# VH-VL binders against q8ixk2r445to577, part 77

Target 1, 133 residues: q8ixk2r445to577
Amino acid sequence: FFGMLQNKGLTDYCFDYNPPDENQIVGHQVILYLCHGMGQNQFFEYTSQKEIRYNTHQPEGCIAVEAGMDTLIMHLCEETAPENQKFILQEDGSLFHEQSKKCVQAARKESSDSFVPLLRDCTNSDHQKWFFK

## First folded at step 3 (VH-VL)

Design r8 (framework fv_retifanlimab)
Fold by ESMFold2-Fast, scan of step 3:
Structure r8 (fold): chain C 133 residues (1-133), chain A 121 residues (1-121), chain B 111 residues (1-111)
Amino acid sequence: as target 1 above (133 residues)
Amino acid sequence: QVQLVQSGAEVKKPGASVKVSCKASGYTFTSYWMNWVRQAPGQGLEWIGVIHPSDSETWLDQKFKDRVTITVDKSTSTAYMELSSLRSEDTAVYYCTREGKYYGSYYFDYWGQGTLVTVSS
Amino acid sequence: EIVLTQSPATLSLSPGERATLSCRASQSVSYYGDSYMNWFQQKPGQPPKLLIHDASNRATGVPSRFSGSGSGTDFTLTISSLEPEDFAVYFCQQSYSTPYTFGGGTKVEIK
């Protein structure tokens, strides 16, 4: 499925990817921003390989988390998805990162009111529940 | 003025289904989650589920997922909760309630008057 | 699911007395400084009425004698001086995680 990936707990916030330079679309952190309903920077595709794909621009980007890190970074998609790019969208809305065995959570930065998706231990919090609109 | 007006009382036989309506007014219907909660005589409040009227996204308590369907009609600003395979223990007052919001905080700010559903043979 | 335990089940008090109601959650319902615990008042034949949201925020139109406090797993609703209209059942409810759950209620009755 595809669309804007919205948080249940932060109901007005969606996955957002807006790199400063459109010619360098990979390597930057995925953020959460107010859902605007227009797709664009908030349009993602969940694939049969369990990727969260950003295909608004070329080359296509795939969300990944490096070993030992908790931030979601845009990487280049591979023909066969590597383990660090695999997320399982579970029936309860949890987005489970297979390699780390952690869940994607809407979180506030320590010194800011800005929001970002981070890997955290899995809980029943609505801040760890996601759905496509 | 926000108002939620529910349909009238229902009496049903075991095995039947019931569909309760909740008509919203005084706000933008598609901007707020609508929840369903029930209260059996002598018992507390029990959450059934929630729907977002903009796209009909629903979450249900696992206890109800096989028997409950929640829907909306945007043109009439009305939410519906249908409960099938009724049992005597489903006898309760059913409420619709809106989730108000304030910067990431969500709470039941307005409630319908309630619909008594009686299941008896 | 998150289980909420309210105590006591019944408080028998006179007008003018202070009421202190407890709600304990089976796990923390706090997240980055916010606590997702709400309090409702219910009278016979009426729907629940929101009193307090997010642990300590009084809902619009609710008298100042009602106050909420707590974080993590332990929450309290206080009515500083009971008025005749305050004799009712009070429920706590967590909005931290679905399924949303309610406490069993505390009945505040006239002595």
Scores: ipSAE 0.076, ipTM 0.739, lowest interface PAE 5.7, mean pLDDT 89

Design r9 (framework fv_retifanlimab)
Fold by ESMFold2-Fast, scan of step 3:
Structure r9 (fold): chain C 133 residues (1-133), chain A 121 residues (1-121), chain B 111 residues (1-111)
Amino acid sequence: as target 1 above (133 residues)
Amino acid sequence: QVQLVQSGAEVKKPGASVKVSCKASGYTFTSYWMNWVRQAPGQGLEWIGVIHPSDSETWLDQKFKDRVTITVDKSTSTAYMELSSLRSEDTAVYYCTREGKYYGSYPFDYWGQGTLVTVSS
Amino acid sequence: EIVLTQSPATLSLSPGERATLSCRASQSVSYYGDSYMNWFQQKPGQPPKLLIHDASNRATGVPSRFSGSGSGTDFTLTISSLEPEDFAVYFCQQSYSTPYTFGGGTKVEIK
């Protein structure tokens, strides 16, 4: 799949990655922002290796979750995808992070960020359901 | 015909807790975020927090995290805000308000009538 | 948190006059051409009422004399010709980032 990765419950919001410096695309948190057709920062590819790739800049970025954390951050893609970069998009729309056994949920954060995708215990909530648009 | 109806005024002593209700009608309760905002007499508006009724996901302003609990009862389409360890500074009108869906925007489009909570000895 | 500063605190005017209310944000509340600033009207004993959302869009049923403008950090609410029912307190509110924050309000009062 390729396109804007949109949330079913938070219907106007999409995965968004806008690094402050195009020379340094890694280390920043993925956010959720209003779906728009204007920029490339909301276009992601779901690969056969179960990666969510950000290919707007070179080198390509892959979404990952570090051990013990619940935030999604941008890492450099590897030739062979490590387990922390693999998300299983299930038929019901859930994004299951098998290494942590948790699901990606559209959530709010206490920090200055508006909305962010976070790992949470899997539920049947529409906030845990995603689709490419 | 969206309507939010809140519980009646409360008078509490310092140290007590209060639980305000907000009953929603006229829309799908589990599809919209419900916010709580307060206003001390003659003062401005202060955001407390928000809950989504579908999964009870909550976010609270740091100022209220230790004293506020927001819950919902899906069977009655009712949201609740409980504030504990009341102080005189908590005297305010408490409002529930819905986040609307306006294609890329989530404004507070419908508000409850407000519940006056007075904290006095 | 994003701090919103409204000015003036009080605006004393007569019916028929134009009211111009300002709201300034401590950081930009705009992204890709959209601005996440909302305006509310509040009368004594009543809850706030949504007037303008996303800087310039009038809410349903709001008279055309109300208009919003601005982007980035600087926003304006204009009432082209004050009617008696328009004498109220007006609050700006940003929906760009949590925690959501409100300005301190501008009271539009009759002279």
Scores: ipSAE 0.080, ipTM 0.720, lowest interface PAE 5.4, mean pLDDT 87

Design ua1 (framework fv_traxivitug)
Fold by ESMFold2-Fast, scan of step 3:
Structure ua1 (fold): chain C 133 residues (1-133), chain A 119 residues (1-119), chain B 107 residues (1-107)
Amino acid sequence: as target 1 above (133 residues)
Amino acid sequence: QVQLVESGGTLVQPGGSLRLSCAASGFTFSDYYMSWVRQAPGKGLEWVAYISSSGSTIYYVDSVRGRFTISRDNAKNSLFLQMNSLRPEDTAVYFCARDKYGDYAFDIWGQGTLVTVSS
Amino acid sequence: QSVLTQPPSVSVAPGKTARITCGGDNIGSKYVHWYQQKPGQAPILVVYYDSDRPSGIPERFSGSNSGNTATLTISRVEAGDEADYYCQVWDSSSDHVFGGGTKVTVL
C-alpha cells in the first residue's frame, strides 16, 4: 500500500513527517497534520515486512516506537525489520504494533491543539483506524 | 492535595445577581483551563462557561451568554462566575472543574455550591 | 448544537458487563470522556480520550468510540459501580456537551 495514511476518526488528518532540519531526517516524532493530498511529507509505504516507510528522502526512514515510550519516531530502516518497526494493518483499519501489543491512535499532543499518533490499548475506536488515501 | 472549593451559593430573587468563587490549591492554577458546570436538582450535568489559562479565551453556553461572566485571578488561584439577571431555571449546584491538561476532559471537580433562584 | 443521547437507565447483575452508549452525529470524530456520579457527590472522571483511564480507575472500565456511537463498558460489575454515568465531548472551541446521563443499577 502507498499514499497518505489518514485517520478515520480525525478525518482531516494524515501521518506527517516534517523534521526541523532537512539534513537530519531521522530521530524526530511522527505527527498528524491536515491532509493536503500532495504526498511529500505525508507519503508513506506499508511494506510486506510490516514497515511504515518514509522514502521521500534517502536514506529511507521507517516508523519505530521510541524505547519505553508510546510515541512514534522516524528511524533508519534495517535490512530485516526489527520488532519495534513492525505494524500490522488489520482489515478493520487498526494498526497493531507487534512488540508492544498496542494500537496506534490519533491523539491530541499534551498542552496543544496539535495531534500525534500514539500507542494505546486496542479498542474499536475510529481514532485507531487508518487507511491509505 | 489537588483541590477545588466553591463558595457563594445562596437563595436569590429572580432578576438578582450573585458571584460564585472557586479556590484552587495543590497545583499550578495558571497552567489550566477551567470550567463551570451546573446540575439542576434531580437533573443532569450542563456545561456553563470555559476560560483559558491566561484568561484571554472565554466561551459560554447560549442560555447564559450576556448574563454570566467567567473570570479568573491567577495570582490568587481563584475562578469566578458573576451571574446577573438570574432566572428560576438557573437553580442548580454549580461545580468548578479543571481541564485535564490538553485533553478537554474535567479531571478535578469541586464539591459544588447550591444556587436557588426563587421568589 | 450537538446533542448526546444516552439511555436513561441500565440494569446489570453483579459480575456481569454493563454497556452505556452515547449517541451523537459523527461522535467518532470527537474525543469522548466519561464521568461517574454518586448521589450527593461531585462527578469523577473514569474514562477520557475515548479509552484512556485516569490513575486509580480500575481496568474494568473501558471505552470505545466509532461512527455515531461511543460506549463505556464496565466489566465484572460491583455494587460500588452503581451510579449515574455521563458522556461528554468538546466538539468545537465554543462548546462542551454532556449526555443526559445513564443510571446504572446493580441488581
Scores: ipSAE 0.172, ipTM 0.755, lowest interface PAE 4.6, mean pLDDT 87

Design ua10 (framework fv_traxivitug)
Fold by ESMFold2-Fast, scan of step 3:
Structure ua10 (fold): chain C 133 residues (1-133), chain A 121 residues (1-121), chain B 107 residues (1-107)
Amino acid sequence: as target 1 above (133 residues)
Amino acid sequence: QVQLVESGGTLVQPGGSLRLSCAASGFTFSDYYMSWVRQAPGKGLEWVAYISSSGSTIYYVDSVRGRFTISRDNAKNSLFLQMNSLRPEDTAVYFCAKDHYYRGSGYPDYWGQGTLVTVSS
Amino acid sequence: QSVLTQPPSVSVAPGKTARITCGGDNIGSKYVHWYQQKPGQAPILVVYYDSDRPSGIPERFSGSNSGNTATLTISRVEAGDEADYYCQVWDSSSDHVFGGGTKVTVL
């Protein structure tokens, strides 16, 4: 599947990647932003290797979580997906990060009106449910 | 800081009824599955019942099905277990537990201190 | 009708390693969770999803799960580790079950 990756609980928000430096597309945090339907920074693909790929730029970026962290960051995709880049999209919409055994949740960034996807203990909360649109 | 406080355990006669309560704090109660787990004196843990976050999915162990009813009140952060037709074999400490339930699998991760139910003549 | 088999007791000297097994048919295809329970107290989660530790649980606690046996390993055992330990499996394709428990005695 591909398109905008939208949150079921935080209804108007989608995965968004808009790094400050266009010449350095990796290493920055993935955020949540109002869904706009124009593709580009909100266009992602879920692959058979369990990757969430950012296909708008070349080389392609893949979402990853570094050891000990709960934030989703953009890495370069590899020929064989490393464990920190594998997410299992379940039929109920949960997005399970296999290496950490945690789920992606829409959350408010501390001291901000901004929203970000973070790893949290898995629940049946709608804030942990995602779908492609 | 998750806290679960059970109440209601007491001595009852066989065939009697009892309602247990659990007051939850320190987490968003309405987001989680909740369980009752019991432990007979000197015995191991036995899972009794669970209820989904909305209350729409409920499961009971075979030995209590038809006799016990699990329910929740999300506005009051409370979990309940209504126990009817009690038998001596139901004598146990009853624990309230918060569950992580995901993709058909789950586990209780935080537990209350339990409330003792004694069923005897 | 799932049954998780644990040894009833394990004795270990301070500073040594205790290993507690949990046997179950094809248990390696499931997630196993481990609890510590001291007399008169509620159980505490010490290992979840086979090998992960909750915040606040010492690194001395570790887990593994493959084939028909899951194992909780407690290294450099301390007197305070004396307790009953339970393994647990809960999935929609099987019964929701706890193992029979293992009493760990530190002598």
Scores: ipSAE 0.000, ipTM 0.553, lowest interface PAE 15.7, mean pLDDT 85

Design ua11 (framework fv_traxivitug)
Fold by ESMFold2-Fast, scan of step 3:
Structure ua11 (fold): chain C 133 residues (1-133), chain A 120 residues (1-120), chain B 107 residues (1-107)
Amino acid sequence: as target 1 above (133 residues)
Amino acid sequence: QVQLVESGGTLVQPGGSLRLSCAASGFTFSDYYMSWVRQAPGKGLEWVAYISSSGSTIYYVDSVRGRFTISRDNAKNSLFLQMNSLRPEDTAVYFCARVPGKYSYGFDYWGQGTLVTVSS
Amino acid sequence: QSVLTQPPSVSVAPGKTARITCGGDNIGSKYVHWYQQKPGQAPILVVYYDSDRPSGIPERFSGSNSGNTATLTISRVEAGDEADYYCQVWDSSSDHVFGGGTKVTVL
C-alpha cells in the first residue's frame, strides 16, 4: 500500500511530515494536515515489514513511537525494522502498534488548532481508522 | 510508579576507581535507553553517557571517553557506570536518567543521585 | 559541540509571567526540553519536544522554539515555581547538551 494516509473520522486530514530543517530529517513529530491530493509531504508507503515509510528525503524516514510516549516521530529506517517502528494495519483500518498494545488515533494537539496522530487505547472509533488514498 | 535509585557514590582519591549502580523499577527497563547525567557542586547539569535499550549503542562525552564505561543488565533492571582514572573535576552528584528512545531527546525520569567526591 | 546560553537569573512577582530563554545556533531546528530542579532534588521534566507537557505539569508551563531562541514561559507564577530551570537538546554528534541554568526567584 502507498499514497496519502487519510483518517476516516477526520475526513479532510492526512498524515503529513514537513521537517523545518532539511539537514535534520528525523526527530520531529508527524502531524495531520488538510489532504491536498498531491503526494509530497503526505506520501507514505506501508511495507511488508509493517513500516510506514516517508520516501520524500534520503535517507528514508520511518515512523516510530518511543517507549513510554504516545507521539509518532520520524526516525531513520533500519535494515531490520525495530519493534517501535512496526504498525499492523488491520482489515477494519486500525493501525495497531503491537509493542505498546495501542492504536493510532487522530487527535487535537494541545494548545493549538493542529491535529496529530497519537497512540491511544484501541476503540472502534472512526478517528482510529486509516486508509490509503 | 517509575523509580530509579543510584548507589555507590563515595570519597575517592585522584587516580582511583568507582562503580556506580542504578536500580530501576516500575517500567519495562529493557525497552528504554538510559543515561548518566552529573552535576558538580553549585554547577549545572552535564550529560555523561548514554546506552541503548539492548546495550549495543553507547556514547560518551569527550571528557570521560576512555575512562568511564556505561553498561546495563536487563535481566536485573540495573544500569552501571564504571569510573577509572578519576580526577578532581569528576566530583559531582551522578544521576541515573531514563530516555524514552534514540530520538526522544528528553530525560523523563531521574533518580535522586549519588555523590562522588574525588579529593586527596 | 552545541552551546546553549541561558540568563543566570530571572526575578518575577507572584501572578506575573516569567520567560526563560535558551539561545543556540539554529536551535529552532532541534527539539528543546526543559527541566525544573529544586535545591537538593533531582530535575523534573516540565516541557518536552519544544511545547508538549508531561502528565501532571500545569498548563501555566509552555514552550516555544524558533530561529536561534527557545523560550520557557511560566504564566501566573506561584511561589512553588521558584527553582533552577535548564534547557536541553540532542546534538547530531550524539551528545545531549544542557544550558547553564536559570535561577527563577519569586518575589
Scores: ipSAE 0.007, ipTM 0.585, lowest interface PAE 11.3, mean pLDDT 84

Design ua12 (framework fv_traxivitug)
Fold by ESMFold2-Fast, scan of step 3:
Order: structure tokens, then C-alpha cells, then sequence
Structure ua12 (fold): chain C 133 residues (1-133), chain A 119 residues (1-119), chain B 107 residues (1-107)
């Protein structure tokens, strides 16, 4: 699958990666932003290695969660995907992070327009259901 | 230890005024949004008003707007609710509550102070 | 009127699972917080942001929020869980809405 990774609960919001410096594409947190349909910072690819890739720049970025953390951050993709970069997109729309055994949930930050994907215990919540659009 | 202690609740005649106080301790009061939530006897919870950490942003539920004024004194770690033109419908236990930073949930509550508006 | 609808009461046997619903149009697009209140006491936050738990709240408490219904689930119910439970939503800076409350009786 590829395209915009949209949330079922926050229907207007998609995975978005907009680093402050375009020459340093790794190390920053993945956010959620209004879906705009223009690709660019909202275009992701789900691979056969269970990676969520950000392919708009070289080297390619892969979403990862570091041990003990709940935030999704951009790392460099590796030839063989490490465990912290593997997400299972399940039939019910859940995005399951294998290493932590948690699900990706759309979560609210302090301002009304600021949302981020975070790891949370898996529930049957629309905020934990994702699909490519 | 994080604590909120309300005071000032008493019996007031309809049309009267009353000021409630909330004393905060055990945390940096000036970093938190604060709220007043009330509960009429035997009834559910009803949000009344909130105030930002600096005091610059204030909101009220429609039924009290123009009658109630929320304020804070960060130097004294205190939150206040000035209630004017009180009505029998304002009879309730008034709780002081703290927001959990950016979650907008009420994570710490005082034990409440009872306001009775009756003749 | 409250925009959030809760059943007025739920009965559950010790060791069983209690489910308390909070109904609202498109509530799945909002974040739901849950509070427990015992007689004569202040409310206690038990679940926030749909499914997160504050420190000190046992794993038996969980939440979900989908479509038009949010649910607080209490597994392996204990006598001490008998209380009133309230859902609450913040959908903008202009309004905080509580549900009408559900009295959970552990029989």
C-alpha cells in the first residue's frame, strides 16, 4: 500500500512528516496534519518488510519507535528492517508495533490543531484505525 | 503532596454574592490551567469556568456568564470564584480542579465546598 | 440537556466485567476522559484520552472510543469499584461537557 495514511477517528488527519530542516530528514517526530491530497510530506509507503517509508528524499526514512518511548520518529531505513521499524497493518485497521506490542493511536497535543501518532495499549478505538487513501 | 483545598461555601439568599477560594500546594500552580466544576445535590458534574496559567484566557459556561468571575493569584497559589446574583439553581458543591497539562482532563480535585442558595 | 448520554445504572457481580457507555454524535472524533466518584468524595480521573491511565489506576480499567460510542470497561470488578462514573469531552476551548453519570452497583 502507498499514499496518505489517514485516521478513521480523526477523519481529516493524516500521517505527516515536516522536519524543520529539509537537509536533516531524520530524528524528528512524525505528526498528524490535515489531509491535503498533494502527496509531498504526507506520502508514505507500507512495505513487505512491515516498514512505513517516507520516500520523498534520499536517503529514505523509515518510521521507528525507540525502546521505552511512545513517539514515532524518523530513522534511516536499513537493508533489513530492525524490529523497532516494524508495524503490522491489521485487517481491522489497527497499526500494531511488533516490538512494543502496542498500537498507533491519534493523540491530541495542547493546541486544537496539534495532533501526533503515539503508541498506546491496543483498543477497538477509531483513533487506532488507519487506512491508506 | 499535590493538594487543592476549597473554602467559602455557605448559605446565601437568592440575589446575594459569595466568593470561593481554592488553595493549591505541592505543585507549581503558575504552570497549570485551573477550573471550577460544580455538582448539585444528587446530580451530575457540570463545568463552570476555567482560567489559563497566566490568567489571560478565561471561559465560562453560558448559565453563569456575566454573574460569575474566575480569577487567580499565582503569587499566593490561589484560585477564586466570585459569584454574584446567585440563584437557587446555583446550589451545588463547587470543586476546584487542575488540568493535566495538554490533556485537558481534570487530574487533581479538591474535596469541594457547599454553596446553598435558599431563603 | 447533556450532549453525552450514559445509562443511569449498571449492575455487575464481583469478578465480572462492567461496561459503561458514553453516547454522542461522532464522539469517536473527540477525546474522552472518565472519572470515578464515590459518595461524599471528589471525582478521580481513571482514564484519559480514550484509553490512557493515570499512575496508580489499576490495569482493570480500560477505555475505547469508536463512532458514536465511548466505553469504559472495568474487568475483574471489585466491591471498591462501586461508584458513579462520568465521561467528559473537550471538543474546543469553548466547552467542556460531562455525561449524566452511571451508577455502578457491585452485587
Amino acid sequence: as target 1 above (133 residues)
Amino acid sequence: QVQLVESGGTLVQPGGSLRLSCAASGFTFSDYYMSWVRQAPGKGLEWVAYISSSGSTIYYVDSVRGRFTISRDNAKNSLFLQMNSLRPEDTAVYFCARYTGDYRAFDIWGQGTLVTVSS
Amino acid sequence: QSVLTQPPSVSVAPGKTARITCGGDNIGSKYVHWYQQKPGQAPILVVYYDSDRPSGIPERFSGSNSGNTATLTISRVEAGDEADYYCQVWDSSSDHVFGGGTKVTVL
Scores: ipSAE 0.006, ipTM 0.600, lowest interface PAE 9.5, mean pLDDT 85

Design ua2 (framework fv_traxivitug)
Fold by ESMFold2-Fast, scan of step 3:
Structure ua2 (fold): chain C 133 residues (1-133), chain A 119 residues (1-119), chain B 107 residues (1-107)
Amino acid sequence: as target 1 above (133 residues)
Amino acid sequence: QVQLVESGGTLVQPGGSLRLSCAASGFTFSDYYMSWVRQAPGKGLEWVAYISSSGSTIYYVDSVRGRFTISRDNAKNSLFLQMNSLRPEDTAVYFCARERYGDYLFDYWGQGTLVTVSS
Amino acid sequence: QSVLTQPPSVSVAPGKTARITCGGDNIGSKYVHWYQQKPGQAPILVVYYDSDRPSGIPERFSGSNSGNTATLTISRVEAGDEADYYCQVWDSSSDHVFGGGTKVTVL
């Protein structure tokens, strides 16, 4: 699958990655932003290796969550996907992070009007349901 | 185990001042946003103010702006509410509440401290 | 400006289902959280993000949120569920907004 990764509960919001410096494309947090339908910063690919890839820049980025953390960070993709970069997109729309046993949820960012995807205990909430558009 | 213990509530005359304290334990206090939420006798919950984990971001409900000041001391795991120019309508139980980071919800509350503003 | 409307009271027999509504303009586009408060006690979080439950909250508690109404549903009600229930949202213009509360009486 590829396209804009949209939240079912926050219906107008999509995964978005807009690094502040194009020469340093990794290490920054993935955010949620209003879906615009133009790809670019909101274009992601879900691979057969269970990666969520950001292919807008080279080298390609892969979304990861470090042990003990709950934020989604952009890292460099590897030939063999490490466990912290593997997400299972389930039939019900849940995005399950295998290493932590948690699900990706749309949540607000601290003290701002912006939203971010965070790892949370898995539930049936629409805010934990995602689909490619 | 997370604990929040409020103190300082008492009877105050209109126009008076009072400082409330909240002692936190059982978690890393400096990682959490904190709020004060009040409840007038027989009435519902009303959010009053919040302060960010570092103390740099602070917001108040309109009715207390300019009269109340929220602050924190992370080294002492303490949250404060300085209340000035108190009015009878400020009479309420004041709760200290922990805000779950990134969620804008309150996952733990203290037992509350009663502030009565009356002659 | 944001107002959340709850019925002041709901009566339910033990073992039956209680439904507590929270009305608000376009509330289905917001995250709704629910708190339970027993007399003389602090509120506790029972449902968050419309339909999620904290650890320790029985599966009898569930929630939904669409259009202009969010609902807290308590199935197989027990005497210990008797309490006041509050809905809450965050709104950029009003910050944290609570509903007026619903007293659930089990009898």
Scores: ipSAE 0.006, ipTM 0.545, lowest interface PAE 10.7, mean pLDDT 85

